# Designs tried in a protein design chat: miniprotein binders against q9ydz1. Part 24

Target 1, 329 residues: q9ydz1
Amino acid sequence: MVQGLPGEFEDYLYRVIASLYRYAERLVVVDYPSSPTRRSIDLIVSLPGSRVVLIKAIYDASLISKKEVEELSAVANSLGVSAVIIAERMGREDLLTGVVYDRYGVNMVNLETFENFVSGREEVYVTRYKDIYTVSISSEKLREKRLEKGLSLGHLAYMLKTSRKSIYEYERGVMSPSVEKAEKLVDILGEEILEPIDILTSPRKPVSKRDFDKPEEALVGEKLLELGFKVSHAKRTVVDLVAGRSGEEGVGSRIMIVVKRSREGRERMMSRIMKGVKMGSILSSSLYAVVNREEKSLIKDIDYTKTIVKDVREFINDVSRGRVEENEE

## First folded at step 9 (miniprotein)

Design r42
Fold by ESMFold2-Fast, scan of step 9:
Structure r42 (fold): chain B 329 residues (1-329), chain A 95 residues (1-95)
Amino acid sequence: as target 1 above (329 residues)
Amino acid sequence: SPEELREAIERIYEAIRIVLEAYELEEQGRLEEAMEKYREAVRILEEVLKELEKVLPRIDSEEERKAVERVIEFLREAIELYLEWVEELEKQLGE
């Protein structure tokens, strides 16, 4: 029943790219897989301050499923980088400028909101969750300003036409006020109670699902988990596994791995490896191609690139050696 | 059932962990112990494969059938790979 024009997806993606060129220090286009609705990541950008963001860009976010968003979230979390969805619509609903939406645990904003945030032109204060709009406030400043004005929880509740419990929950940071209540709070206590939202947070990893793509993939993934990496399997982007350690700053060692997929020929695997090289560069990640004896003949030329070619045993030995060297310090 | 599939998946990843232990033993030159561990892992995978092959014809849901078929394909590839490693070790030991 629904027939989209392929150029409509591409036109929006290019509009997003054109906008990002004004703000990004580096930008990589992830054009694999070819289908926009099956692809988990469309763009990777490096913003001022060495902030790296994985971006899903689609005009109507209803056209992507939980599978794409969960993979975006898991990959970003494993690498210790930020993730965001840039979209204009969610089915029949237009996304409002200045509002952060939740899509399966990933922040979603329209392009104008993203530009205003990264340029520093306008801060974001409003979140939409389950059809409710709320305003971000500093619980600490709210309590401080209330006490400075000599107001009890009950007095402030009366002024806002709300319950004492609501004010208490605002001050605990458990609940955020509606737009109407926030406007009244600002009128009474001042703008200093408002707290801008960082739209570029690292999403929490969803509950791990065991993916049975290849035994080599499973072995390298389990070895990396044993060594303390966060690991995600990927099926909707150029690489098959990503791994990273989260430090206090969210930055650590990063590894990406390509493994030959079922029914995949040399050309497709080489294309994914070449795209993976660009991703590795912007993510400051090592890129491995894990291959068996037969597969080495398919990618002989890759030995002269930045890609580290190993069989599964060589990979296990290589990553184990790094940890042994750390432990011998 | 979803619980039976979860148990199968847990056993598969247990076998993968045993393969990793076998490789560590192999790198330490403990080749006979490594071979025994690889064979243990293969035995577990073969048992899971037989169980899933028996259940497959009784699955009514097309989606669930395809999921089990993917796991069976994974198991066949894993068993083949680990048996190749056992064969290489047998040749190395002169068996």
Scores: ipSAE 0.545, ipTM 0.862, lowest interface PAE 2.0, mean pLDDT 84

Design r43
Fold by ESMFold2-Fast, scan of step 9:
Structure r43 (fold): chain B 329 residues (1-329), chain A 95 residues (1-95)
Amino acid sequence: as target 1 above (329 residues)
Amino acid sequence: SPEELREAIERIYEAIRIVLEAWELEEQGRLEEAMEKYREAVRILEEVLKELEKVLPRIDSEEERKAVERVIEFLREAIELYLEFVEMLEKQLGE
């Protein structure tokens, strides 16, 4: 232990960890890479109901770029898990409690909002998207209540001082009303039209663009794509590649791969493998280390739980023959 | 240009698919055909490398220059790796 307080980034991370221990069934800290502004994932938590969430925790979200957030999103999408950013501010703005913000397609909330949501104390209804605050409504309930009141689309539009098209789009679920319009809708139709937001919805985006550093990484990624996996290459976390595929009867397959990075020594690669084991455990994912023959001899002497060590050709042969889904006891 | 870089990356993926085909041929014991496929992939990558090396000095954008330099580094490493696959098959065919 170093005598003294952690840095500002570490102080906030520890505050988030302390909060999450109250609600999480399991928690893994991802401390690689060491720079918090370069790291895409800080925490992985398992919540009641077998919900797994990848978390980026940073006091000021303006300090992370699109690259970190896109990798967080891509990894979550490939593995079929949820992702969220927990932060207190965005540059000059403090994040409001009870509001879900959009940060490059990932839900972002302050810690108080996350705690209230997970504990069930307070539901969240407000989203900030496209620089506007909007309120989540049930399209079905909106239409139902409008018809019960005998109101046409035009009548309701007139009462809200908006267009008929806006009401139609609300009822289709493709647009959400502003806070002002939502208040008027509630006054006319009742609170039953409001719909709580699920903060922990899995991102609904294509996996990240192919972004590989090494030929071995590119080859294994392309093979997994041929086999129907959703694949994401990673540069800002413990592993170099993640892949996921839906199985029959809801049984999915998850794979994470560590490949030696440029100018990386044995100690750094082994550290990433050990951290990858912890990630694989909470994600119910197989972990592969794809190494050259010289590296294989060094790693073979160290028993890493749930790590499968292969060279590139062995890995491709195994996945081609359907052995990628084997669980090692 | 960004368009030229995109075309280069597409050709790299074509070469990667050819390497994956070569691995399947190896598993079938079709070693001579596998070796021809590895050599074909290397030829494609060497052509892309030469084209990017010719373009690199004419790039004014620092961001685009760094992107092309990263692709060139990848190409050199990929060519070396695929030539190792060829060497392994040459030894196997000689035995």
Scores: ipSAE 0.404, ipTM 0.799, lowest interface PAE 3.2, mean pLDDT 83

Design r5
Fold by ESMFold2-Fast, scan of step 9:
Structure r5 (fold): chain B 329 residues (1-329), chain A 95 residues (1-95)
Amino acid sequence: as target 1 above (329 residues)
Amino acid sequence: SPEELREAIERLYEAIRIVLEAFELEEQGRLEEAMEKYREAVRRLEEVLKELEKVLPRIDSEEERKAVERVIEFLREAIELYLEFVEELEKQLGE
């Protein structure tokens, strides 16, 4: 439990943080912006195997909109990291333990499910989409066990009170059975047909949106896109733009950029840069502050060893020449 | 109106690409050509800005009006930035 004046939102966030300290190798709290319903990312964790996860933590997921989830998804996709929402409720409905929910293409689970998954205590097999629950199965093992029992597609379909085509689609991996059908499949063929779900995957529907916040963002974003980076604008976190590109060895480049926001003072921009340094460290990302000529002299300090300060033309010239990985120390 | 906004955004990104070309020319020491590209981008954005300002009072939807206002503000800031680039090159060239 971290110290502060906790409200209902902060109480839940502290519960999630306390849980993550047991399992995470590294953890960064993203406390910007200050309002939890305006914030797209609350936590970044590094789990065993150098697996990095962006986490949105909120007791009731109905209190965040598509905009927050789309930004979480876009940032994760651009950086090539995982994303998950940890919540207890979705409006009037409590999230069930052992079920992964879909929220605008991002996996959503309750805290107990997350703890059970990362500890290895319990596997997750059930997905909820809208009002439908389905069970994850191994298509190969389903076919293998059906053939071992001497059952045709039609025989198994009859036993399940479903179509031959449905069994065929299960065995192709393009359709998953309902909980009721999966229970019958397990009764007939055994538990070996069940396949655990990895709840910490890349988002299914990453949406990159070009936002008209600052002209410098548009110039930087377009140049990075031309150079083959995946780029996302951000309005609901510490940084204004993120970019990622895969390398030949599978180890790619990651860039985060801070640009002065409308009517933002030097103090607030410096605060975002300092928080961005913490994010960059856990994400193995370069952090750039893109500033005008007047601002450059005011924020370029010896103590920001993890931040590269450039004006927009200097930044674009540097990345065009492959100098994006340089860090000023 | 939604089609006009889409066209305005497309024209904005055309001007952005012209500015990126100007950065390349400037890096090559081709300062007069770079300055001409910045001026062309400014002219294009001023035209888009004028068209959107003319349409703005006729928009009935509050949501659409706010979207157009955001693009207008962005265009004003972009024009200001590109004019700073022009001014810097004019000083270098002795104008």
Scores: ipSAE 0.577, ipTM 0.879, lowest interface PAE 1.7, mean pLDDT 84

Design r6
Fold by ESMFold2-Fast, scan of step 9:
Structure r6 (fold): chain B 329 residues (1-329), chain A 95 residues (1-95)
Amino acid sequence: as target 1 above (329 residues)
Amino acid sequence: SPEELREAIERFYEAIRIVLEAFELEEQGRLEEAMEKYREAVRILEEVLKELEKVLPRIDSEYERKAVERVIEFLREAIELYLEFVEELEKQLGE
């Protein structure tokens, strides 16, 4: 037996998990694939109010690429759940507490900011985009308070040492003030103009992933799209396809699918299915294993109340007739 | 070329729609019609595959060449899958 020191990635993940235990109603650790820098999702948590969040947790966010983040974003969007990156650093830059950063359209915060937000201890008001820190304000309240004090756009601009156009753009919601200008606005108009940021709401739309690895995935994906589902392919997590449809959020509206990967042994596939069961439970999602005729007979010791095993034709016929929702736990 | 790759992808999705029609026919017990639809999808993909294989040596861009190679491999796998559907139906129809 050989024992090493705890890894850097494992240490930070444990720190995040320990923190989340205080606030999460449910927590699932996604430990597939094994490499943290190749994995798109590390944790799934259920927070009070039935909020489900997909979490990527990594000490230095520069160690993950656009591929991992886009998959996190696409999976969350397809399932109709939130996504966030929890990190302490981006290369040479430490993430500041109270600031939400953008990483390929996904909100990124440090652990302290996440804890303060979910616990209700501190609101978040500051974003960082394009090397600029801006403060979230209510455009409607800004205009209302300015008019209540009898200030013209020009008068307020003079007081802030900025242009009339800048005030106009703030009131339209097209532009957000710098920290310095926001402090002056609060001094003049009051704190009511500040608007807290929901860090669990993505500010940008994710891309749909249709980079299928298998013909079965393409058939399944195309059929689900025809039926009105949002569909994404996944390569960096437990499942191969995710799909969601509005109508009854959290009740029969979510499907996750496992397909045998190239050069994958049945033991590895069964392991992914078992991990998929936990993922499906917290996401209130149906879990399907789409297998060929030979594979179907060889898959054993699966909880068939939590995993639906079908070949591609059986699956497509099932979803075409709306029977997926009847088989969901 | 990007145009040839786009046309290949469009024809691939045409083949997918035909296969989905075949699944519906098969569910209705219309096995001979389903088999002909699978064969039609295979024919389309074989034509696309042949066209892409013909142009592959003329692609100068490494990025474009790798993209076309990925599509060719995917098309080969799709053809193999659809031929398996044909063979399964041939066995059912052969008594």
Scores: ipSAE 0.502, ipTM 0.840, lowest interface PAE 2.5, mean pLDDT 84

Design r7
Fold by ESMFold2-Fast, scan of step 9:
Structure r7 (fold): chain B 329 residues (1-329), chain A 95 residues (1-95)
Amino acid sequence: as target 1 above (329 residues)
Amino acid sequence: SPEELREAIERIWEAIRIVLEAFELEEQGRLEEAMEKYREAVRILEEVLKELEKVLPRIDSEEEREAVERVIEFLREAIELYLEFVEELEKQLGE
């Protein structure tokens, strides 16, 4: 369990980056905070088909806690983008190629599985949740093939040595068969019942947590929630708040907010803003810096970064009037 | 207890919503009403702060103690911020 120097984390991250450059249309490295085990997001990639993915990349996934994964999940959910963890092991266990693991509700795969999926070389069908392996099936095709072969729910259940209720739940899509049951189903009904897993879906069971880090964050977050945004507070990445809202025509709004952190100097805040500009660009998100009146005067020269600088009342007034969406470029 | 902390957090969010109402009142030029709302929010937060400071020494769980300490720190910063809003309005109104 002993992880050594920062170079071990850097080596794996660079291996992942090198792989992703072959497939991504755009890639942004999120190198804040500097500690990889305390960072919720390492990479953001834009894949063909306008698919944006937040990536946590770490050799051993046991080295990240629930807090890092929950923030990754919450940020992705709020922005309406995908999230995935790329790792090679989980403590003493190596991740198997072709298997999607669950880590606090986020899909986790090894790098080979990710490359095979993105390249279209190999499809993924197997999920591991806790200690249970299950196979992804098409509920519609399962029912169609069962009826085509004249089998009742009870008859198929008998052949699989399972309950009628299990077959019914498979056909409703609320339960997935074990590997052994799936193999028998394929033998009886054909391979057409298998359904590939999209490993780049939005995280299941997203976590929305209100945080008492900064009074300004609480005010901004609550106002955005009142206006129908999904909001996530962040402590383990470049920005302090992210918010997203879907439009009826598929036109949504994405907002990222940087707030001055405790004991943070102007230089560190400017560094976060600059990193936030790159993050906002790949996410098609507006970037706001919420600062006090004195700080607003000192950082107004960042106009070239396309960052919108406001104090907390100015931000609240602007978002109440729908102005937040005007700078989503 | 975790339940008592949850109740305290609910009161904090009530105070935050009152401050958001005060922002709207200020934008409408209703400065005296806005000031009353800021003072109301401060009163709620000061009451919650006093309650949490009283229970802090009795908390056995390190995790729960750290959570309460974070909320106390937030409350002190929020009270200070809201009092700044009151001071700005007092100057505008000549109070």
Scores: ipSAE 0.658, ipTM 0.903, lowest interface PAE 1.1, mean pLDDT 84

Design r8
Fold by ESMFold2-Fast, scan of step 9:
Structure r8 (fold): chain B 329 residues (1-329), chain A 95 residues (1-95)
Amino acid sequence: as target 1 above (329 residues)
Amino acid sequence: SPEELREAIERIYEAVRIVLEAFELEEQGRLEEAMEKYREAVRILEEVLKELEKVLPRIDSEEERKEVERVIEFLREAIELYLEFVEELEKQLGE
């Protein structure tokens, strides 16, 4: 059995869900594993413009480790979707509204910032990275507006009480100004120099981490890599493998795979498959259950229109010959 | 060492690729060649398992010890699975 931790922060997750219902076109709750601090993904939302986002929601982001965030990042990258962490604090520090933070390469914002961004009420311009607050500016527009006003690098530097080198580096995009310097730049050159931050980005971390628990996972993962898929092994969510590949004519292919975990009973595997069906629907992903012959007889109550059941050889032969099936209507 | 574990994992994935080649040979009806590939993969994994079991008692780091134990468990399960593939082909060839 899997035990939940005493003091799980379910109240915050439900607060986030209630907020997202106002903005999301579709929403799926990923409630596996049951412990929020060991779960890499809490929510999947479809936003206007066909934008799909994997969300980790936790009140205090210091309670999740690098392992959870790296899996969130890898799964999002493999599927070609966005990822974000929604939190209110990091240990002893409260997250400020209007600021995007970095947590192991994934954007992290508080709930108010997320709501303001997706509703279009307020753009985000401020990044906190390595203990520094900076404002996002368009280097090209900064240079353009400076020249339009007839200002030299030195003249603008004098007005900002900074160095000529600092202005030069802002215009090269090598350095971003502090909040105080950005406010002065806007006063002189106008708000057009500000560049809003897209908080919903696809993580750029490498996929295909060879972290496997079952030999079937290694065979399936390696075959999908050979076929040009980006593949991630997952241990902290509903599915065991995710894979994505750009198809012909721009049509992408997404595959999610459930494999029986060590000492896992029928009930837990069936629960993961059923939850995987919901994930597959919002992600437009095929869902496979890769099982041995003994296991296949135990999972006969599956909706075969939503889950494709194969043994490992059947799966590999099917994908090798381009016979990957999609969800039925 | 971390370097020895990395080399072990590389050899494991060599064996995994050999098994994928065996699946392709089976689909082509080349059953005897497929069986030899499965046996080759088993041989590689058995060698890696023996090497890791020999090193395990000498590991001082708890984190590294747990990772090596995890790889050893994976190896035992993979060898068992690949031997099942061999057994299935032996039955087919005897039919």
Scores: ipSAE 0.672, ipTM 0.909, lowest interface PAE 1.3, mean pLDDT 85

Design r9
Fold by ESMFold2-Fast, scan of step 9:
Structure r9 (fold): chain B 329 residues (1-329), chain A 95 residues (1-95)
Amino acid sequence: as target 1 above (329 residues)
Amino acid sequence: SPEELREAIERIYEAIQIVLEAFELEEQGRLEEAMEKYREAVRILEEVLKELEKVLPRIDSEEERKYVERVIEFLREAIELYLEFVEELEKQLGE
């Protein structure tokens, strides 16, 4: 990458960025940590319709572990934004265009599929999970079209060479048909039974052990949970904590927090804060740096209008009184 | 055991809640009560630290051992932080 990203993954990340510039209203490159296989988030984009997406971009998705994907998932869930993995391969297998893959609960697509979806050129209908390909259908429209053509569950099952139970389960939304069965359904009932997949969904929060890092993080996290925020701890991106809750417009329902990491010098912490400012802007999030009073001198050179500097007691007292400051663009 | 570890984690978060209560008391100018709460939280964390240090050599799983080692490091840092809060209040009170 022309911005000095690691050479091993530089070309693919550049391709993804170049593609996204055609469709995104805003784009932020998250180049921390420097190793792409240890980084949970590579890009944040704002798409038309105020859709914000956290993106992990890697040519071969087998090179990232559950740890990176779980953090991507947790951060997206806490902030109430979408997450997706963009990749071309999974080990020895190439990802097919038009197919959504599952990677530890996060949707994964190739770049062509992402571009076609975002541009509106092609909808996505096919999901792959554990070597099984299924087609997304509207259960309600399937039933409606079957009844319009005067077909019983048994008659349609006979035509598809499947069981009556399978048709019943399709109409309940409990099961999705294979590609072969879906093609036959479309031939009989029409294309209107197909339901496009929204590849940009908010992932479910992963179930994991609490990760103990700093006592300030634990205090802040617990207070935010008490106040009704969804909170996630992060180690593989720019910030240490993210929190979000539904609330009144303009109140600042999203908070990101930077805390000094173990063995971290001033230069690295300052770099994370500066990158956090860019993330806060695109996410419409308040950014806090939680430091000791004596440590405030370490970040005096930062633009304080975009970063709120507090010690842990000051932060907790402020948030307890409903004082969540909106990040100034 | 996994149950003993779960109970230890629950006690750590009980101590954290006590510290959050101490912050509220301190804001209200109730400094002696705040100091007592910080000391209570420290006592709980010191007990949990001793229990985990005793259990650590008996953990066969490398993954679980590393997790408990991180919890122990967290406990040492938390105890130090809470004792700093106590010291600051002692100076403020003139003790």
Scores: ipSAE 0.629, ipTM 0.895, lowest interface PAE 1.3, mean pLDDT 84

Design s0
Fold by ESMFold2-Fast, scan of step 9:
Structure s0 (fold): chain B 329 residues (1-329), chain A 95 residues (1-95)
Amino acid sequence: as target 1 above (329 residues)
Amino acid sequence: SPEELEEAIERIYEAIRIILEAFELEEQGRLEEAMEKYREAVRILEEVLKELEKVLPRIDSEEERKAVERVIEFLREAIELYLEFVEELEKQLGE
């Protein structure tokens, strides 16, 4: 078992950054916490069409655990943005170009696949779950073409050497065919049944948990939930809470909150706030620092950074009145 | 047990909602009602804390023990914070 050295993690991250600069309108590097294997988010990019993506970039995805990936997914879901893992390996296995992998419910692709997708050079049609490769098909087109050919579910099943139930599940969109079965389907019905995969969707919804570390976080989280926000607690990135709520025409409010962590020094909290300013800008999110009355004096005059400094009661009262301020610069 | 811990967490979130009600009452200038709500929430949290502290020595599982210890730490911090709200409001009311 060989794990990367700090320089090897940085080298891969820089390769990903260099690639993304060719296609991204904006890019923010999230370098907190400093350890790549403990960090849930490495990059945030804005792509053409106002599409924002949270990215975890690591050469070997086996070096991150379920905790990092679940937080990436939860933060993305709460903010209403996409998430993806960019990696070259999963333990002993190299990731194949043109294949999207599932890592704890988040799409994982190699860098070449990501470049080909965002540039429009190559579409992705193949998913890998465990040891099984499946091909993305349009359930509607499959049924349409089957009926045009005058084939029953049983007749098509016979031709494919599979069960009637399998064809039914393909047409219901709950099952995808193997590469072998997809090849036979294309031979019979035509390539029009193939459907490209959007690798920038979150494939599974993260589990909501009430596992806040601080009473201020619990009060803030519960109030935002009452107001209809999707809320996630974060432990492996710059901010402690993220919240999002859909508005009319798809526009909505996004809030990120920094709370002083246990045994955290002022300098570390200030560093997180400054990094949070950059994240808020690319996410069009308000950034709040929730501090006690004694701590307000320690972070005085930080208002110019677009960080809104409140104690917990002030914050609760402000959001109750619908006062959510977006950073548009 | 996991069921007892879930009940404890539910009661903690009941207290949290009562604190949120107290914030709203304070904004409306209903200071005496806000004080009653803060005191009620603190009472609930103190009861939950006592129950968990009583159970903690009987937990054999290290994983379960650490989970209960985390909730106890949260409760101590919450009680301290909410008592500060009570103290500030008492000063405002002249008590």
Scores: ipSAE 0.603, ipTM 0.881, lowest interface PAE 1.6, mean pLDDT 84

Design s1
Fold by ESMFold2-Fast, scan of step 9:
Structure s1 (fold): chain B 329 residues (1-329), chain A 95 residues (1-95)
Amino acid sequence: as target 1 above (329 residues)
Amino acid sequence: SPEELREAFERIYEAIRIVMEAFELEEQGRLEEAMEKYREAVRILEEVLKELEKVLPRIDSEEERKAVERVIEFLREAIELYLEFVEELEKQLGE
């Protein structure tokens, strides 16, 4: 089957961008690689409260694979930022407004849900995982309100037509009630037991470190890991490696690296470096280009205030000494 | 097999760790020791390359074969890079 007509991916991405311009303080469009189904990140936004979010935007989320989502998750985790998937469908099924879906450990919502959440119009309380809908509750408030009403675990279980063990597990946070059970709990104990879901949290399931494609990436990645950075290799976005680490004063350090990919032309690498400058700015990240002598001569024409050019040994020496260099001109 | 690829990656990471030791020795001005560490890393990668080239024709899965071909390409590029490090240090030590 054909996965859509020309421009359908761009039409939905445009719709998401138009919505986000109303709420975002800053927005960067990630247009590399050019294929939407191979791209792990489509947008990066800065929202009020210094919240930075990596966004994958695709009308039908079934068209992206585990590889794209795992890279989105790994990049977000390494940089210490949030990730979300914005979509309208999952294959045959439409995403319901007010429901957070799980896609390989990343929160997935439709555009209306995202707009309602960031605008403060509507909180989100419902999750869907493997065809099961559950309602987010505060285990602490549930227990508090049950005790205030003088209800035993058994009495509340009887009223809900469930087991005493189920109530116990709700109060321990091990299990979340169905929509029907949650409605009855609210009727008995009040709305204060409901816990809104933050759709902009870090990915729920951290991914393992990725394999590196180039020896330069492997050397740089290993050195950053030894220095205590969280490191992720990327091949479905502008940069080849991302790394993040919390500072001693609570200041985070973020590094993004571009290296020449196998059989990549110099023009394509230059394009990725230029796009990396925009990503670095919104992420407050240092951007390094790890290049050979020939490639270094080609990038002299770009704005060096935003890109630090090093060979692999120069880069490793710099980070080993705990410093990030910038062009001071 | 997936197990053989895992073993290959374990040895590749061992060689990378040895290269990290070489960088640290270089920073300390211990250039001859650094050079020997780069040569040790090359030896390990050459051994892994030889082993993977030998098993490649016996792989019947197209997906697994492509994965091994990618690792072989990585190994060739890594060996070339590390040999460049050796050549640079040989020139410095000869001066």
Scores: ipSAE 0.370, ipTM 0.777, lowest interface PAE 3.3, mean pLDDT 83

